# Designs tried in a protein design chat: VH-VL binders against q8ka87r5to149. Part 19

Target 1, 145 residues: q8ka87r5to149
Amino acid sequence: PNKFTVKAQEALQAASMLASSKQNQQIEPEHLLSVMLGDHDNIACQIARKLETPVDTLLSVVDREIDRIPKVTGASATGQYISSDLGKVFDTALKEAEQLKDEYISSEHLFIAMSEAGVKVSKLLKDAGIDRNAILKVLTSFRGS

## First folded at step 3 (VH-VL; framework fv_diridavumab)

Design h8
Fold by ESMFold2-Fast, scan of step 3:
Structure h8 (fold): chain C 145 residues (1-145), chain A 120 residues (1-120), chain B 111 residues (1-111)
Amino acid sequence: as target 1 above (145 residues)
Amino acid sequence: EVQLVESGAEVKKPGSSVKVSCKASGGTFSSYAISWVRQAPGQGPEWMGGIIPIFGTAKYAPKFQGRVTITADDFAGTVYMELSSLRSEDTAMYYCARDRFGYLYYMDVWGKGTTVTVSS
Amino acid sequence: QSVLTQPPSVSAAPGQKVTISCSGSSSNIGNNYVSWYQQLPGTAPKLLIYDNNKRPSGIPDRFSGSKSGTSATLGITGLQTGDEANYYCGTWDSSLSAGYVFGGGTKLTVL
């Protein structure tokens, strides 16, 4: 796929807005994960809760990592850009979508990618019991509806 | 297999503006960013700025801040670069280039370039 | 001049190998992935290496990249006359007022 679903695009826009509110010049996987876990209607949040992950604790850790990201000062007209780590997540998400034979990159592909791309949030997710196999087991029950 | 098609050559007077378009054939911009890179005769490439259409935001190189505007019409699959207050030093080849997933750190597909000549 | 420093020229004979260096700082090469671009006369730049050491489809394995600290290197083995071109490194600069930056370029002459 060469396109994100509407829900995935909304999550990416919210991640960009979160980065801007924190005066972060780079949009990181941490921003995207925070938005997705913080949204009860997002499939990633629903999967994490179904896996009995301590979502609020994980979200707290992610938010503290966001607070460590360097800030831009002054008039904020320079715009945002995607970090190299978020780029790795996107590359991994494309591969995950292709493996599942999906036309679009959706929130579940981004969530799987965050656990598999070998970035900081990948360790956080795996330490919390979230990896590709765990996500796919839960996702199957949601997609069956 | 996206190709980037740029608008035709331009000849402009000093003080005017030029607007160059970059159209992705066969796709949309929702999953990638577009950068604008120029190259003056005998010089190396110079990044001007880029846009991430899914975020609706653009970033500009400091040298061009205030003179360049990059916009996207994702529905039409087209990105525009407008450079104002043209000087003879703006005579260059202007390229659009794609970063496949919108992370603005490598340019894998390049347009063929649009020549812009600024002369009186 | 350029934020990323490259030698202005390198030369070697067909069949030999060359390396082209690219030197930066912690805010660019030290913190980000490096790409390399080949530009043949009269053409747009072409992506040769991305993510420090990966090749796009269609780029032969005689082209290689590496990164150590704040420096990157492009290696070309089995030199061919068709490799005669300008080579540019490029990376993102994470400092507050920067963006994507290119090296000054290296002219490769195959003698």
Scores: ipSAE 0.050, ipTM 0.660, lowest interface PAE 5.3, mean pLDDT 84

Design h9
Fold by ESMFold2-Fast, scan of step 3:
Structure h9 (fold): chain C 145 residues (1-145), chain A 120 residues (1-120), chain B 111 residues (1-111)
Amino acid sequence: as target 1 above (145 residues)
Amino acid sequence: EVQLVESGAEVKKPGSSVKVSCKASGGTFSSYAISWVRQAPGQGPEWMGGIIPIFGTAKYAPKFQGRVTITADDFAGTVYMELSSLRSEDTAMYYCARDRYGYLYYMDVWGKGTTVTVSS
Amino acid sequence: QSVLTQPPSVSAAPGQKVTISCSGSSSNIGNNYVSWYQQLPGTAPKLLIYDNNKRPSGIPDRFSGSKSGTSATLGITGLQTGDEANYYCGTWDSSLSAGYVFGGGTKLTVL
């Protein structure tokens, strides 16, 4: 897949805006996870709730990690780019979409990728019981509907 | 499969501006970034800046901040680099290059370069 | 001045091996992926290595990369005359006035 779904694009834009509001120069997986879990219409939030994850607790941990990201000062706050860790998430999401034979990279592929890419949020998600197998089990229920 | 096609050579007077275009051809990925890299005669490459169309954001190297503007007219098609207040030191080959998943990784597809000559 | 330091030149005979170093700091190589680019005379740079040690499709396995701390190395084994080129490392610099940065370049002469 060469494209993100509209919902995934909206999440990426929201993550960029969150990073900017926190004066973070790079968009991190933490920013993306925060906006995805905070959006009840996002399938990542729906999957986490179906897995009976304490979403509000997980979200507070993610938000605390965001608060730990260094803030830029002065004019350096303008312009943003993707962190190397978020890039690992994108590479992993592309592979996940291809394995599922999906035309687009969607929110569920990004969610799987965050659990599997070996970045800081991957540990947070796996500690909460969220990994590829758990997500795929729930997706079968959602996609079969 | 993607290739980048740059606009033709330019000859400019000192103090003027130049605008170079870069058009993607054959498949696109919406989260890629396009970087602009120049190379003066006998010198190494120098990153000028880039744009991530999906975020609508451009980032510029400090040396060019205030003189360079990078824009995208089509979400999937064309990126521009405009350099103002031209000096003889701006004589160089100007390349556009695709940076997969934003600015931090690598430039995997390069245009063939556009020669810009600044002469009085 | 280049933020990333490379030796200006290196030379070896066909069939030999060479290594090209690239030294930076914690804000660039230490914290980010390193890429390597080959530039033959009159051509655009060509990606040889990305993500520290991965090769794009079509790049022979005699090219390799590694990173340790704030330094990166490009290795070329089985040197061929066609390898004579300029080689540049590149990475992001995450400092306050950040941007993508290239090394000063190393001219490889195959003697």
Scores: ipSAE 0.034, ipTM 0.633, lowest interface PAE 6.1, mean pLDDT 84

Design s1
Fold by ESMFold2-Fast, scan of step 3:
Structure s1 (fold): chain C 145 residues (1-145), chain A 120 residues (1-120), chain B 111 residues (1-111)
Amino acid sequence: as target 1 above (145 residues)
Amino acid sequence: EVQLVESGAEVKKPGSSVKVSCKASGGTFSDYAISWVRQAPGQGPEWMGGIIPIFGTAKYAPKFQGRVTITADDFAGTVYMELSSLRSEDTAMYYCARDRWGYLYYMDVWGKGTTVTVSS
Amino acid sequence: QSVLTQPPSVSAAPGQKVTISCSGSSSNIGNNYVSWYQQLPGTAPKLLIYDNNKRPSGIPDRFSGSKSGTSATLGITGLQTGDEANYYCGTWDSSLSAGYVFGGGTKLTVL
């Protein structure tokens, strides 16, 4: 799997726009997690709610982490790109998709990857009771038989 | 199977600009990032910047900030690198190279390079 | 001067083995995957190793990579005359001036 589902691409584009609005030079896992949790139609939000996670509280914590990211302004800004931490999330998501034998990287793979990649949001998610096993148990109920 | 086809050699005057193109052959840019890397005679490679066409995002090395612009033409499947305010030290081979946009850690497919000569 | 430090040259005889080091910092090698590129005279660089220790299809297992802390190493065994080239390490630098960085290069002579 080299491609993202349409829903995953929409989340990535929303994360890029959020980073731009915050004047952040790099797109971080925090930006992606914020847009995924803030979208009630995103499977990550649905999984978190089914795990009885206080999504609004978690989102508030994530947004505070985003506020700590340095702002870059002016004509000297070098543009916006993917952070190395987000790159680690993508690498992990690719491995998760391969392990599950999925043809595309989808929002659930990104969500699992954020909990497993060993980046800052991974601690936030695990402290909230969200890890790979919890996500997979809930995901099974969405996929049915 | 994917090849990157670069535009032909350029000879430019100091103070002018040059625009080099990179076109995918045997595939599309899909989810890949495209980097521009130059190599001056007798020197090692130097990353200039890259673009992720699907995201519409470009990033430039600080050394080239204000002089380099990298753009993508989604319809043509072509990425461009424009370098302005040319100096003699910009004489180099310019390569485009493919990297997967989510990884940005390695360039697996390289163009053959475009020679840019800046002379008066 | 490059932010990634490599020895300028290494030499060995055919059939021997060599290692090429690449030293960086926590913002680059310490936190990111390392790649290695081979460049024959007059050609574009060719990916030799990615993700610290993986080979692309078509690269023989005589080439290997490793990473420890802020340093990476390229190993070449069973040296052949065709291995004579420049070798560059490369990685992402995660600082506020984030971007891809290459090492200064190592010229391998097979003598």
Scores: ipSAE 0.123, ipTM 0.669, lowest interface PAE 4.7, mean pLDDT 85

Design s10
Fold by ESMFold2-Fast, scan of step 3:
Structure s10 (fold): chain C 145 residues (1-145), chain A 120 residues (1-120), chain B 111 residues (1-111)
Amino acid sequence: as target 1 above (145 residues)
Amino acid sequence: EVQLVESGAEVKKPGSSVKVSCKASGGTFSSYVISWVRQAPGQGPEWMGGIIPIFGTAKYAPKFQGRVTITADDFAGTVYMELSSLRSEDTAMYYCARDRWGYLYYMDVWGKGTTVTVSS
Amino acid sequence: QSVLTQPPSVSAAPGQKVTISCSGSSSNIGNNYVSWYQQLPGTAPKLLIYDNNKRPSGIPDRFSGSKSGTSATLGITGLQTGDEANYYCGTWDSSLSAGYVFGGGTKLTVL
């Protein structure tokens, strides 16, 4: 796969806007996870709830981590790039989509990638009981397989 | 195994603008950040800016803000760099280069470069 | 001037080893990954080292990188005449108005 689904692109754009509103120069996995968990229509939120994760508690932890990211005035005026950690998430998501034989990178691939990429949110998700195996178990019920 | 191919050499007059293209061969841009780097004769490379095609957003080096515009046509696998208000000191080799998502902050694939000469 | 400082030149004989330094600040080398590029005369730069100390496929292990604090070094052992080139360090600068920055370059002469 070489493209994000429309819903994944919307989540990424929302993450970019969140980072800008927090005066963060780079978009981090924390921004993306916050947006995805905060959207009840996002499959990541739906998967977390199926796993009986206390989503509101996890979201509070993620939002506190975002507040720890250094603020830079004028970040939106200078243009934003994605962080190295978010880049690792994207590379992992590409691999996950390929393993699942999917044509596009979707929200579920990004969610799996966040649990597996070895970045800070990966530990947060694992501590909350969310890892690749748990996600895949729930995901198959959504895919009807 | 991606190769980047820049458009042909340009000779321009001071005060004009130049638009150079960079086309990916053997792959697409959706998993890459494309940067533009120039090198004046006898000088080191100088980063001008880059674009993340999936976001459609570009970031420019401070020296070039206001004069450079980087755009992408992701469907065609092509990135463009337009530099306006050309001066003689803009005479240089212009390269496009790839890195992934900003992931590792490095440029792993480089085009062969396009010569832009600014003279009257 | 370049924000990353390299010695302008270094030289050694075939078979010897050299180290090229790259000095920056907390906003660039201190907080980001460092890459090294080799440029042979008349060619585009070529990635030698990325992520401080990793080699792309096809780069021999004679080339190594390291980073400590706000400085990085490129090491080349077993020097060959084909190593004669300009070498540049590069990294992201996290300060408000910056972007990717290159060092001023080091010309390696193999005498």
Scores: ipSAE 0.096, ipTM 0.659, lowest interface PAE 4.8, mean pLDDT 84

Design s11
Fold by ESMFold2-Fast, scan of step 3:
Structure s11 (fold): chain C 145 residues (1-145), chain A 120 residues (1-120), chain B 111 residues (1-111)
Amino acid sequence: as target 1 above (145 residues)
Amino acid sequence: EVQLVESGAEVKKPGSSVKVSCKASGGTFSSYFISWVRQAPGQGPEWMGGIIPIFGTAKYAPKFQGRVTITADDFAGTVYMELSSLRSEDTAMYYCARDRWGYLYYMDVWGKGTTVTVSS
Amino acid sequence: QSVLTQPPSVSAAPGQKVTISCSGSSSNIGNNYVSWYQQLPGTAPKLLIYDNNKRPSGIPDRFSGSKSGTSATLGITGLQTGDEANYYCGTWDSSLSAGYVFGGGTKLTVL
């Protein structure tokens, strides 16, 4: 049994809409990271800011990577699917949730997974000082907020 | 392990429509890509389309665009495939299949198939 | 007609090695991962290989896959009578008819 929390589902829907607006047939980790960091109410954005990450600078880099993704039109634009890289993020997030015995994959699991899955955004996040240990260290400080 | 259970065999008349269901047990299919694949007697498999329920967007093979509708009911744990304007050439075994996370280019879990016969 | 080309048949004796080719173009095999499926008579297709060269749990290592350019190959060593089946390659096609595509299939006979 695996399922996303409501907040994670909202982020995935926003990522899907972002990909469609960019005429990208596949949803990439870059799309998901962009919408999560761009949402001040998302715990990923809150964690990054607490780690003193230059979020706006990181977002500009992510947006540049999104602009490099091939665009499709016509019949190809009528559907979409997840990329192999985003699937690796999901696989990693599932492992993180299972280790914590969580029934749901939440935004923090997705954020940890993006830093650990070994995809392009993983390097971007680690270069910005964001990895599993950094995320987990600050995560508990949000429990009472 | 998750299992995909398809609805029972159907016999339909030309010009009618058929709706086949595929129920996933052992959780939800919201984050998985669920494909529909058909196979006519003595022929190879043919991909019809699929859906990721959480995104609500279905992708269809061009041959079936306009005739096939793929939908999902996340609360029932079920995906549906409806094929309209049936003709004898639509007689086939219809499979649902789940695409694995991270690698949506392969189908790792298959239903046993539903026979649809179009006869006058 | 399929967009991925496979030989219609292949045969070999028990214990031998066979290879099954799958030929496509840049819009499909050239830019996407390839999978292989085995179909025994009266059964649904079964995943043999994914991501060009990986095996699911339970698939013996005598089955292997590879991809080079716009072509993919399925290899079977130590051939057994239980391997008689149809074999299909599959991948996404990013061209005008974008979507998942299967090869025409190869019937393997063990004689």
Scores: ipSAE 0.016, ipTM 0.602, lowest interface PAE 6.7, mean pLDDT 83

Design s12
Fold by ESMFold2-Fast, scan of step 3:
Structure s12 (fold): chain C 145 residues (1-145), chain A 120 residues (1-120), chain B 111 residues (1-111)
Amino acid sequence: as target 1 above (145 residues)
Amino acid sequence: EVQLVESGAEVKKPGSSVKVSCKASGGTFSSYGISWVRQAPGQGPEWMGGIIPIFGTAKYAPKFQGRVTITADDFAGTVYMELSSLRSEDTAMYYCARDRWGYLYYMDVWGKGTTVTVSS
Amino acid sequence: QSVLTQPPSVSAAPGQKVTISCSGSSSNIGNNYVSWYQQLPGTAPKLLIYDNNKRPSGIPDRFSGSKSGTSATLGITGLQTGDEANYYCGTWDSSLSAGYVFGGGTKLTVL
């Protein structure tokens, strides 16, 4: 797939806005995870709740990690771009979408990718009991089985 | 397949600005970033900056910070690069290139380049 | 100066093999995927290798890439006169102020 679903696009735009509000020069997986978990209508939040993850506690941990990202102010700011880690999440999400035979990259693919891409949020998610197999089991029940 | 179409050659005076456009043909920018890369005569390519149109935010190489502005017209499928305070050493071929997913890991589709000449 | 170091030139006869090195640091090659670009005279650079070792559609298997630690290598076997070109490695630099970086380039001559 070469396109994101509308819901995934909205999450990416929200992540960009969050990074800007935090004066972060790069958009990180942490920003994306925070906005996805903070949106009750996002399937990532719904999956985490179904897994009985304490979402508010996990969000606090993610937000603290965002606060640790270097801030850039004034003339030192060169604009905003996607980090290498977020790029790895995108590569992994593309593979997950292809494996599930989905035409678009959606929020569930991004969520699986964050658990599997081997970035900092991957450890946070696994520490919270969220990995690819756990996500897929819940996703199967959401897809009508 | 997708092609990138750049605007025509420019001849500019020192101290002026130039604005080069890059339009996607046969595809969209929704899942890609666009980088601007220049190459002076006899020199290697030099990355100037890039933009991810879906975010509307740009990143600039430190050498060009303060002089370069990259913008996107999301509706028209066009990306622009404006370079101000032109000097003779800005004489170069300017390329736009598609970087997949906007993380700049590689550039797979390149425009043919726009020649910018800065002289009195 | 280039943050990625390549030999300025390399030469070999038709049918032979050459390797072109690209050396960087942990903030670029060490942490990120490496690409290689071929530039024939008067043309834009062309993507030859991406993700360290993958070929785009249309690139023959005579071209290969590899990465080890903070260095990458482009291999070309069965050299042809049409391979005469400049070759550039490229990668993302993860340091706060960098962005995408290219190597200084290697001129391949087939004699």
Scores: ipSAE 0.167, ipTM 0.676, lowest interface PAE 4.0, mean pLDDT 85

Design s13
Fold by ESMFold2-Fast, scan of step 3:
Structure s13 (fold): chain C 145 residues (1-145), chain A 120 residues (1-120), chain B 111 residues (1-111)
Amino acid sequence: as target 1 above (145 residues)
Amino acid sequence: EVQLVESGAEVKKPGSSVKVSCKASGGTFSSYAISWVRQAPGQGPEWMGGISPIFGTAKYAPKFQGRVTITADDFAGTVYMELSSLRSEDTAMYYCARDRWGYLYYMDVWGKGTTVTVSS
Amino acid sequence: QSVLTQPPSVSAAPGQKVTISCSGSSSNIGNNYVSWYQQLPGTAPKLLIYDNNKRPSGIPDRFSGSKSGTSATLGITGLQTGDEANYYCGTWDSSLSAGYVFGGGTKLTVL
């Protein structure tokens, strides 16, 4: 796949806006995870709930990690870019989408990628009982196949 | 296979502005980001800025902040770079280049470059 | 002049090996992925290496990259006359006022 689904794009845009509101120049996996888990209509939130993950507790941990990210103010804040860690998530999500034979990268591929990319949120998710196998098991029931 | 096609050479007077275009063929801008890089004669490449069509944001290098504007026309499949208050030292080859997941990881596809000459 | 330091030139004979270094700081190479670009005379730069050590399709495996701490290295084995070019490293600089930065470049001469 060469692009994201509309819902995945909306999550990425919301992550960008969250980073801006926190005065973070880079968009991190933490921003994306926070947005996805905080949206009850997002498949990632639905999967976490079905895995009986305490979503609000996990969100509190993620928000604390976001608060540790350095802030940038003034003219140097007029622009954003994705972090190298978020880039790892995107590369991993592309591979996950290809393995599932999906044309686009969707929210579920991003969620799987966050658990597998070997970044800070990957450890947070695994500590909460969320890994690729757990996600795929729940995803199968949502997809009806 | 994506190809980037840049507008033709420009000759400008000091103090004027120049607007260079970059049109993608074989793909859409919503699939990647575009950076602008210039290279003065005998010098190395210098990043000016970039825009992510997916995220709708532009980032500028500090040296060019206030003089450069990067915009996208998604309908036309074209990204523009406008440089104002031109000086003789702005004489350079101007390239657009694709950045897959944002404007800052790597530039995998490059345009052939547009020569901009600033002379009086 | 540039934030990333490269040797200005390197030379070797056909079939030999050459290494080009790129030295930075914690705010750039130390914290971000490094790319390498080849520029033949009269042409646009061409991506050789991305994500420190990965090759795009079409780039032969005699080109390799590595990164350690705040330094990166481009290796070229089986040197060919067609490899005569300028080579540039590039990465993001995470400091408050910076953006994408290129090295000063290394001119490779094949004797």
Scores: ipSAE 0.018, ipTM 0.624, lowest interface PAE 6.9, mean pLDDT 84

Design s14
Fold by ESMFold2-Fast, scan of step 3:
Structure s14 (fold): chain C 145 residues (1-145), chain A 120 residues (1-120), chain B 111 residues (1-111)
Amino acid sequence: as target 1 above (145 residues)
Amino acid sequence: EVQLVESGAEVKKPGSSVKVSCKASGGTFSSYAISWVRQAPGQGPEWMGGINPIFGTAKYAPKFQGRVTITADDFAGTVYMELSSLRSEDTAMYYCARDRWGYLYYMDVWGKGTTVTVSS
Amino acid sequence: QSVLTQPPSVSAAPGQKVTISCSGSSSNIGNNYVSWYQQLPGTAPKLLIYDNNKRPSGIPDRFSGSKSGTSATLGITGLQTGDEANYYCGTWDSSLSAGYVFGGGTKLTVL
C-alpha cells in the first residue's frame, strides 16, 4: 500500500489543525491549499512562485473561501475527517503519483491533483495560471534534469 | 497479506467498560484509518467511530460521543476502542476495519470481530 | 433507524440477475461515494464495491454498482448459491450528524 511523504503528511496535519481552528466540520481542499501556499518551504509555494503567480493574492482568496465554510460547535467534531472533495484530490494525487512512477504521494502530486480534480480550488488554480502542464514543466527542472 | 487481529471475547457487567484491541498482522497501518463497527444480534452494522493516523485524531458517531474512546499506539501498531457505561444493549460483535488513505469512505479489510456480552 | 433504506429481502433463481437498491439523501449518497458489503452467515462483512462502481481485487465482474442522484444500486448477474448473504450499502454522511452510515441490509435468497 502507498504512503504520503513526511512533508505531505505534515501539510495534511496542518490542514486538519486549520480546519479545527476555523470550527469547520471537515477538512476541505481549501484548508490544504492554504497551508501549502503559506509554507515557503513547500514545493507547491515554490512552483507557484516560479510560475510568477501572485501567491499572497491567491492565498487571500483561498482564505476568504475558508471563512465562508459553515462553523460548527464542539472541538472534537471539527477537522477530524476529510470532505468528499478532498477525497477526490487524494484519488487524483494517487493517479498522478502512479503516472510519475513515484512510490509516495508528495506535495507536488497533491498540488497537481488540486488543479485537476474538478473541485472549487481547481478553478481558482487554473484561473491563476496553474494547471498540470504548468506544474510539470516547473517540476521537471526541480527534479534535476 | 494484511490482516486485522482483534482481542478475545469479553463478558462484562452493566456499568463497567470494555477495551478491545486491533493489531495489523502481515503489514503496517501505513496511512490507513481504522474504524470500529458493531453489530448486535440480528441487526445491521453500526459505525461507532474511527481514528485517522494521518491527522492523529478520532471521530465518533454522535450516538457514542462521550462514552467511546478510540486511541492508537504507534509503537505497538495497535488501535484500541474503549466503550464505557455498558448496558445490555451494547451486547454485540465489535469489528475493526481499515480504510485506505484515511478517507473513511469504505472499509477494505475487516477483523474477525470480538464478541462483547453485557450481562448480570 | 437507518438513514439509508434498502429492501429487507430479494430472491431469485441460480443464473438469474437481481438488483438491490439503496436510498438516501443529498448529505450522504448525493454528496459521497457509496460502497457495498457482503456478509455471509457467521462472518465479518466483506467489501464488494467501493467508489460507487469499482471492484476490489478478487471480486468477480458479475457484481456491479451504480449511483444516480441520492440512490445507489448493486447488481448481481449469474446468481450462484454462494451469493446467499446479507448485503449492505454504506457511505459518509456529511450533515451535522456526520459519520459513516450503513443501510438496513437486504437478505438475498437464491432458490
Scores: ipSAE 0.044, ipTM 0.636, lowest interface PAE 5.9, mean pLDDT 84

Design s15
Fold by ESMFold2-Fast, scan of step 3:
Structure s15 (fold): chain C 145 residues (1-145), chain A 120 residues (1-120), chain B 111 residues (1-111)
Amino acid sequence: as target 1 above (145 residues)
Amino acid sequence: EVQLVESGAEVKKPGSSVKVSCKASGGTFSSYAISWVRQAPGQGPEWMGGIFPIFGTAKYAPKFQGRVTITADDFAGTVYMELSSLRSEDTAMYYCARDRWGYLYYMDVWGKGTTVTVSS
Amino acid sequence: QSVLTQPPSVSAAPGQKVTISCSGSSSNIGNNYVSWYQQLPGTAPKLLIYDNNKRPSGIPDRFSGSKSGTSATLGITGLQTGDEANYYCGTWDSSLSAGYVFGGGTKLTVL
């Protein structure tokens, strides 16, 4: 996979905008997870609901973590970039897409990657009952429909 | 295999601006970032900035902040770098290069470079 | 005045081994992946090593990389005349006032 799906690209764009609104110079996995869980049409939100995760509670925890990220005044002057943790999520998502033999990196691959990459959101997802095996179990029911 | 092609050589006057384009051929890679790197004659490469088109974000090296602008054209495979208030010290070869997943940590594909000469 | 320090030159005979060092700090090499680039006269730089020690497809295994603490090393075995080039290390600098940074370069001469 050398491309993201349109839905994944929209989530990445929303994450960038969220980081900018919070005056965060780096785009973090927390920003991406927040926009994905906050979008009822995103498969990550749908999977979390199928797993009976209290999505609103998890989202509030993620948003509190975002509020802890240092703010940079004048961030627009220097520009914005990807954090090392988000880069690790992307590398993991690529491997997940290859393992599932998918042509594109999609929202579900990013969601699996966030649970597996060993970053802060991975612990938050694990504590909420969300890991690769749980996601794959729900995902197979979606793909079979 | 993707390759990057920069626009043609430019000769500019001091105080003017130059806009160089970088086009991907062999397909559109919306999942990659593009960096701009320059190299003055006899010197090593110097990173100017980069853009990750998916996010619409650009990051600039502090030395060029305020006079460099990097933009992308709707993920169509074209990225632009505009450098304003040109000085003779800006005479260099200007390269575009593809970055891994937009993390801006390595450049795996490079264009051949475009010469920009600033003289009166 | 490069952020990353390399020796200005290195030389060896064909078939021998050379190593090129790159020294930085905790904000760059210490916390980030290191890449190495080869630049033959009149050409654009070419990626030789990424993620400290990985080779892109098409790069022969006589090129290797390593990183320890705030320093990185490029190794070249079985030296060939076609290896005469400038070699640059590069990495991201995580400080707020920096970005991607290159070493000053090392000119390799094959005797």
Scores: ipSAE 0.416, ipTM 0.783, lowest interface PAE 2.8, mean pLDDT 86

